# VH-VL binders against Protein DJ-1 homolog C (DJ1C): the designs that were tried, part 11

Target 1, 167 residues: Protein DJ-1 homolog C (DJ1C), of Arabidopsis thaliana (Mouse-ear cress) (q8vy09r84to250)
Amino acid sequence: KKVLVPIGYGTEEIEAVVLVDVLRRAGADVTVASVEQKLEVEGSSGTRLLADVLISKCADQVYDLVALPGGMPGAVRLRDCEILEKIMKRQAEDKRLYGAISMAPAITLLPWGLLTRKRTTGHPAFFGKLPTFWAVKTNIQISGELTTSRGPGTSFQFALSLAEQLF

## First folded at step 22 (VH-VL; from v1 with light chain Q27E S32K)

Design x3
Fold by ESMFold2 at other seeds, look of step 22:
Structure x3 (fold): chain C 167 residues (1-167), chain A 119 residues (1-119), chain B 112 residues (1-112)
Amino acid sequence: as target 1 above (167 residues)
Amino acid sequence: EVQLVQSGAEVKKPGASVKVSCKASGYTFTSYYIHWVRQAPGQGLEWIGGINPSSGYTFYRRKFQGRVTMTADTSTSTVYMELSSLRSEDTAVYYCAREPYYDSGWDYWGQGTLVTVSS
Amino acid sequence: DVQVTQSPSSLSASVGDRVTITCRSSESLLRKSGKTYLSWYLHKPGKAPQLLIYEVSNRFSGVPDRFSGSGSGTDFTLTISSLQPEDFATYYCQQYYETPYTFGQGTKVEIK
């Protein structure tokens, strides 16, 4: 099973590292890809993270799961990556698994139109930006192929839910 | 002086494998991707895939997925490309080229390795 | 996949001629950063390809001023303002926006 976890400047370290670690322990082939023009990025709390590859090298791969960490400005850096947007839209169109935690649902997925008619949760501070009818205050929300979660405190539950769906 | 020096020409039968080496010198080996590109007789350039020598992470063009393997040996600053299940259509000159860990033009290339696949 | 198509496939020219080669991408190669991910290479038989131009218009180190690149997000041009004897070669454009990385079919520039 192939998994993509993109990261960028200001990515939330707990959310990213827990995703990667849990999914690799579950047996997934996890690619950590930088959306920046360098492999080393500084997370939202100052931790330096090293990606396997730049996102441009991932464009032609088919992933069983693409999972987005949050963080500010991390979620904005992901939102503004054209290659990642293309990957995610293809992921959703092909009905393959995708996920977003914390700020990523509202900041990254919403502008891409990937929350349409999807029950969604997200970071409490950004919950009000989610579509009112579809927004749900749960730690984990699964809506078809989309899984969302709230923040660093739900990172393990988010990653374990994705691992269960993947396997 | 940056150099990429490739192994010598190979002649193989259909169904065999070939392993081409690309030895880097004159720069920090673990700061650049290595790409592989081939040119069949009378044809243009075709990208095969690449490797991050720092991590060993590989990324292959789909048509080669399953029969190409790239590895890096940081102690010798050498990348290897192995292509298996050879067909006559794989007859080509194979080049390695480097790219920094930012999307950029590929500034230095190896001299090329002719691989001939014939009965 | 992002395809790049190159024209013409070959041309004959004399020393001193202006030569223009075009490259068209099936998708835009422009990112929000303002950078465009197209390069040009020169290739002579028996030698390694040589980088000429990156990011549409930037000459690589040591490339003579007679080589210039221009273009938009999908349409690109390599111009050699005054062809020299050493410029008879095959020229390739390449997109490096995303994998799979693709080259144009090549333009062989021959002496008339």
Scores: ipSAE 0.863, ipTM 0.930, lowest interface PAE 0.6, mean pLDDT 94
Fold by ESMFold2 at other seeds, last read:
Structure x3 (fold): chain C 167 residues (1-167), chain A 119 residues (1-119), chain B 112 residues (1-112)
Amino acid sequence: as target 1 above (167 residues)
Amino acid sequence: EVQLVQSGAEVKKPGASVKVSCKASGYTFTSYYIHWVRQAPGQGLEWIGGINPSSGYTFYRRKFQGRVTMTADTSTSTVYMELSSLRSEDTAVYYCAREPYYDSGWDYWGQGTLVTVSS
Amino acid sequence: DVQVTQSPSSLSASVGDRVTITCRSSESLLRKSGKTYLSWYLHKPGKAPQLLIYEVSNRFSGVPDRFSGSGSGTDFTLTISSLQPEDFATYYCQQYYETPYTFGQGTKVEIK
């Protein structure tokens, strides 16, 4: 099973590292891809993260799961990556699994139009940005192929839910 | 002086495998991707895939997935590309080229390795 | 997949001629950063390909200023202002925006 976890400047370290660690322990082939023009990026709390590869090298691959960490400005860096947008839209169109935690649902997925008619949750501070009739306050929300979650405190639940869906 | 020096020409039968080496010198080996590109007779350039020598992470063109394996040996600053289940269509000159860990033009290339697949 | 297509496939020219080669991509190679991910290479048989131009218009180190590149997000040109004897070769454009990385079919510049 192939998984893409993109990271960028200001990615939330707990959310990213927990995703990668849990999914690799579950047996997934996890690619950590930088959306920056360097492999080593600084997370939101100053931790330096080292990606396997730049996102440009991932464009033609098919992933069983693409999972987005949050973080500020991490979620904005992901939102503004054209290649990642293309990958995620293809993921959704092909009805393959995708996920977003914390700030990523509202900041990253919403502008891409990927929350349409999907029950979603997200970071409490950004909950008001989500579509009113579809926004929910669950720790984990599964809506079709999309899984969303709230923040660093729900990172293990998020990753375990994705692992269960993947296997 | 940056150099990429490839192994010599090879003649193979259909169904065999070939392993081409690309030895780097004059720069920090683990700071650059190595790409592989081939050119069949009378044809243009075709990208095969690449490797991050620092992590060992590989990325292959879908057409070659399952037939190509790339490895890096940091102790000798050498990348290897192995292509299996060879067919006559795999006859080509194979090149390695480097790219930094940012999206860039590929500034240095190996001299090329002719691989001929014939019965 | 992003495809790039060159025109013409071949041309004959004399020393001193102005040569223009075009490259067209199937998708924009421009990112929000403002950078565009197209390069040009020169290739002579039996030799390694040589990088001429990256990011549309930036000459690589040591490339003579008779070589210039220009273009937009999908349409690009390589111009050789005054062709020299060493310039008879095959020229390739390449997109390096995303994998699979793709080259144009090549333009063979031959002596007339």
Scores: ipSAE 0.887, ipTM 0.937, lowest interface PAE 0.5, mean pLDDT 94
Fold by ESMFold2, fold request of step 23:
Structure x3 (fold): chain C 167 residues (1-167), chain A 119 residues (1-119), chain B 112 residues (1-112)
Amino acid sequence: as target 1 above (167 residues)
Amino acid sequence: EVQLVQSGAEVKKPGASVKVSCKASGYTFTSYYIHWVRQAPGQGLEWIGGINPSSGYTFYRRKFQGRVTMTADTSTSTVYMELSSLRSEDTAVYYCAREPYYDSGWDYWGQGTLVTVSS
Amino acid sequence: DVQVTQSPSSLSASVGDRVTITCRSSESLLRKSGKTYLSWYLHKPGKAPQLLIYEVSNRFSGVPDRFSGSGSGTDFTLTISSLQPEDFATYYCQQYYETPYTFGQGTKVEIK
């Protein structure tokens, strides 16, 4: 099973590392891809993370799961990556699994139009940006192929839910 | 001063495998991707895939997935590309080329390695 | 996949001629950063390809100023202002926006 975890400047370290670690322990082939023009990126709390590859090298691959960490400005950096947007839209169109935690649902997925008529959760500070009738406060929310979660404190639950769906 | 020096020409039978080396010098080996490109007789350039020598992470064109393996040896600053289950259409000159860890033009290439697949 | 297509496939020219080669991509190669991910290479038989132009119009180090690149969006041009004897070669455009990385079919520039 192939998984893509993109990272960028200001990515939330707990959310990213827990995703990668849990999914690799579950047996997934996880690619950490930088959306920046370098492999080493600084997370939201100052931790330096080293990606395997730039996102441009991932464009033609098919992933069983694409999972987005949050963080500020991390979620904005992901939102503004055209290649990641193309990958994620294709993921959704082909009904393959994708996920977003914390700020990523509201900041990254919403502008891409990937929350339309999907029940979603996200970081409490960003509930006001989610579609009113579709926003929920569950720790984990599964809506078709999309899984969302709230923040660093739910990152293990998020990763375990994705692992369960993947396997 | 940057150089990519490839191994010599090879003649192989169908069904065999070939392993081509690309030895880097004059730069920091672990700061650049190595890509592989081939040119069959009378054809244009075809990208095969590449490797991040720093981590060993590989990315292959889907057409070659399952037949190609790339490895890097940081102690000798050498990348290897192995292509298995050879067919006559794999006859080509194979090139390595470097790219920094940002999206860029590929500034230095190896001299090429002719691989001939014939009965 | 992003495809790039060159025109013409070949041309014959004399020393001193102005030569123009076009390259079209199936998708835009422009990112929000403002950068466009298109390169040009020169290739002679028996030699490695040589980078001429990157990011549409930037000459690589040591490339003579008779080579210039231009274009935007999906349409790109390589121009050789006054063809020299060493310029008879095959020219390739390449997109490096995303994998799979693709080259144009090549334009062979021959002596008339």
Scores: ipSAE 0.886, ipTM 0.935, lowest interface PAE 0.5, mean pLDDT 94
Fold by ESMFold2 at other seeds, last read:
Order: sequence, then structure tokens, then C-alpha cells
Structure x3 (fold): chain C 167 residues (1-167), chain A 119 residues (1-119), chain B 112 residues (1-112)
Amino acid sequence: as target 1 above (167 residues)
Amino acid sequence: EVQLVQSGAEVKKPGASVKVSCKASGYTFTSYYIHWVRQAPGQGLEWIGGINPSSGYTFYRRKFQGRVTMTADTSTSTVYMELSSLRSEDTAVYYCAREPYYDSGWDYWGQGTLVTVSS
Amino acid sequence: DVQVTQSPSSLSASVGDRVTITCRSSESLLRKSGKTYLSWYLHKPGKAPQLLIYEVSNRFSGVPDRFSGSGSGTDFTLTISSLQPEDFATYYCQQYYETPYTFGQGTKVEIK
């Protein structure tokens, strides 16, 4: 099973690292891809993270799951990556799994139109930006191929849910 | 002085495998991707895939997925590209080239390795 | 896949001539950063390809001023202002926006 976890400047370290670690321990082939023009990026709390590869090298691959960590400005850096947007839209069109935790549902997925008619949760501070009728306050929300979660405190639960869906 | 020096020409039968080496010198080996590109007789350049030598992470063109394997040996600053299940269409000159860990043109290339596949 | 197409496939020219080669991509190579991911290479038989131009218009170190690149999102040109004897070669454009990386089919510049 192939998984893509993109990271950028200001990515939330707990959300990214827990996601990668849990999925690798479950047996997934996880690619950590930088959306920046360097492999080493600084997370939201100052931790230096090292990606395997730049996102440009991932454009032609097919992933069983693409999972987005949050963080500020991390979620904005992901939102503004054209290649990641194409990957995610294809993921959704092909009805393959994708996920977003914390700020990523509201900041990254919403502008891409990937929350339309999907029940979603997200970070409490950004919950008001989610579509009112479809926003829910669960720790984990599965809506078809999309899984969302709330923040660093739900990172393990988020990752385990995705692992269970993959396997 | 940046150099990429490749192994010598190979002649193979269909169904065999070939392993081409690319030895880097004059720069920090673990700061650059190594790409592989081939040119069949009378044709243009075709990208095969690449490797991040610092982590061993590989990325292959889908056409070659399952037939190509790339490895890196940091102790010798050498990348290897192995292509299996050879067929006559694989006859080509194979080049290695480097790219920094940002999206860039490929500034230095190896001299090329002719691989001939004949029955 | 992003395809790049060159024209002409070959041309015949004399020393001193101005030569223009075109390259068109099937998708825009421009990112929000304002950078455009197209390069040009020179290739002579029996030699390694040589980087001439990166990011549309930037000459690589040691490349003579007679080589220039220009273009926008999908349409690009390489110009050799005054062809020299050492410039008879095959020229390739390459997109490096995203994988799979693709080259134009090549333009062979031959002596008349």
C-alpha cells in the first residue's frame, strides 16, 4: 500500500510524524514529500523535518492514500502547491482514500472543492470556516473516501483509522 | 571539478539483465539526485527514473516500473541502474545526470554507456 | 503526462546564421512562485548532453552569449544569434515541472 504525506514550512510536527510512524508500522510504504524547494523543512514548532523527495517527483504516482497534516503556515503551503492539488483532485476523482487533520480540512481541502457534500471535522479554531451543514465535532469523521480529524491530540486515532481503512 | 563517470559498454542477449554504474566526484554526493536517461538509435532522450542517494529513495517512470532498480553506495559515491528482462528495444546509450534537491536543470551528465541487446 | 514538442525536427544552416528552435508544452510550466520549469540541452554524438539554458532564459555557466532563451507558460524558443562551427548538434528542450520528466524529440542543426 502506497501513502503520500506532504510537508511544508510550518507543518504541525506531531500530526505529520505520528501519521508517518503509525502508517509505516502498519506496513504501508510511506513517502514524505516536501512542497518546498528543499528537502529539509521547519515545522510549526521549530522541528526540522527531512522529506524523502520533492513533491514534483510524486506527480505521476498512484497512491492508495494521501494524508495531509495541518499546521500554520503548513496548511497554506500545501494549499498553494499546484502539483499537490492535482494529486488530491485525482485521488478524489478516482475514489481513492484521502485524509486531512486539524487545519488542513478548512485551509487546504476547502479551497480545492474537496469538502463538497462531505461530513468533515477539523481544528476547533478553524471549525467556523467549514460548511455549516456538513461540519461535525467528532474526533474522527469518515465521509466516503475522506477522513478528517481535529488536531495533535487526535493524531494517533486519525492515523490508526487510516491504517484500518488501508488494510 | 564535477564528474560523473559511467561503466563500459555492454552486449546482452534478450531476457538478461544489465547493471550500469555512475561514479560521482567533485561534489557532495548526498546533496543531489541522480537521474537516468537513455537514447535509442535514431531517437530522442527518454527519462527512466532517479534516486535520492542520501536516503536511497527511488522514483521510476511507470513504463520501467518492475524492470528497473536503482541503488546508491555512499561509501564509493556510486549509483547503479539495473534493467532486467532486456529486449531489443532497450538497445540505447544510457546516461546518468545530477539534479540538486530543488527543481532544476541537470547540469552535469555522465559520458554514456552503450547497451546493445541482440539475439 | 506533460509533453513537450519541438520544431523543426532538423534544419540546415551556415556559420553566422541566426537559428531559432521552438518548444511547446501540453501544460503550463509556470508555478505560482513565478518560476517556469523549462531547460535546453545541446547534444553531440558520442558526447554527454550539455545544459545550455535553465528556467527558460538563464544561461548555464560558461555558455556563450549567442545562446538565448525566451518564452512563457507553454511556448518557448532557443535562439543562436550567430551560429558557430561548434554549434552543429542536436538541441533538446526538457520540462522539469513534474514527473515523468520529458524531452522534446530534438532539433538537429546541420551544416549547409
Scores: ipSAE 0.890, ipTM 0.939, lowest interface PAE 0.5, mean pLDDT 94

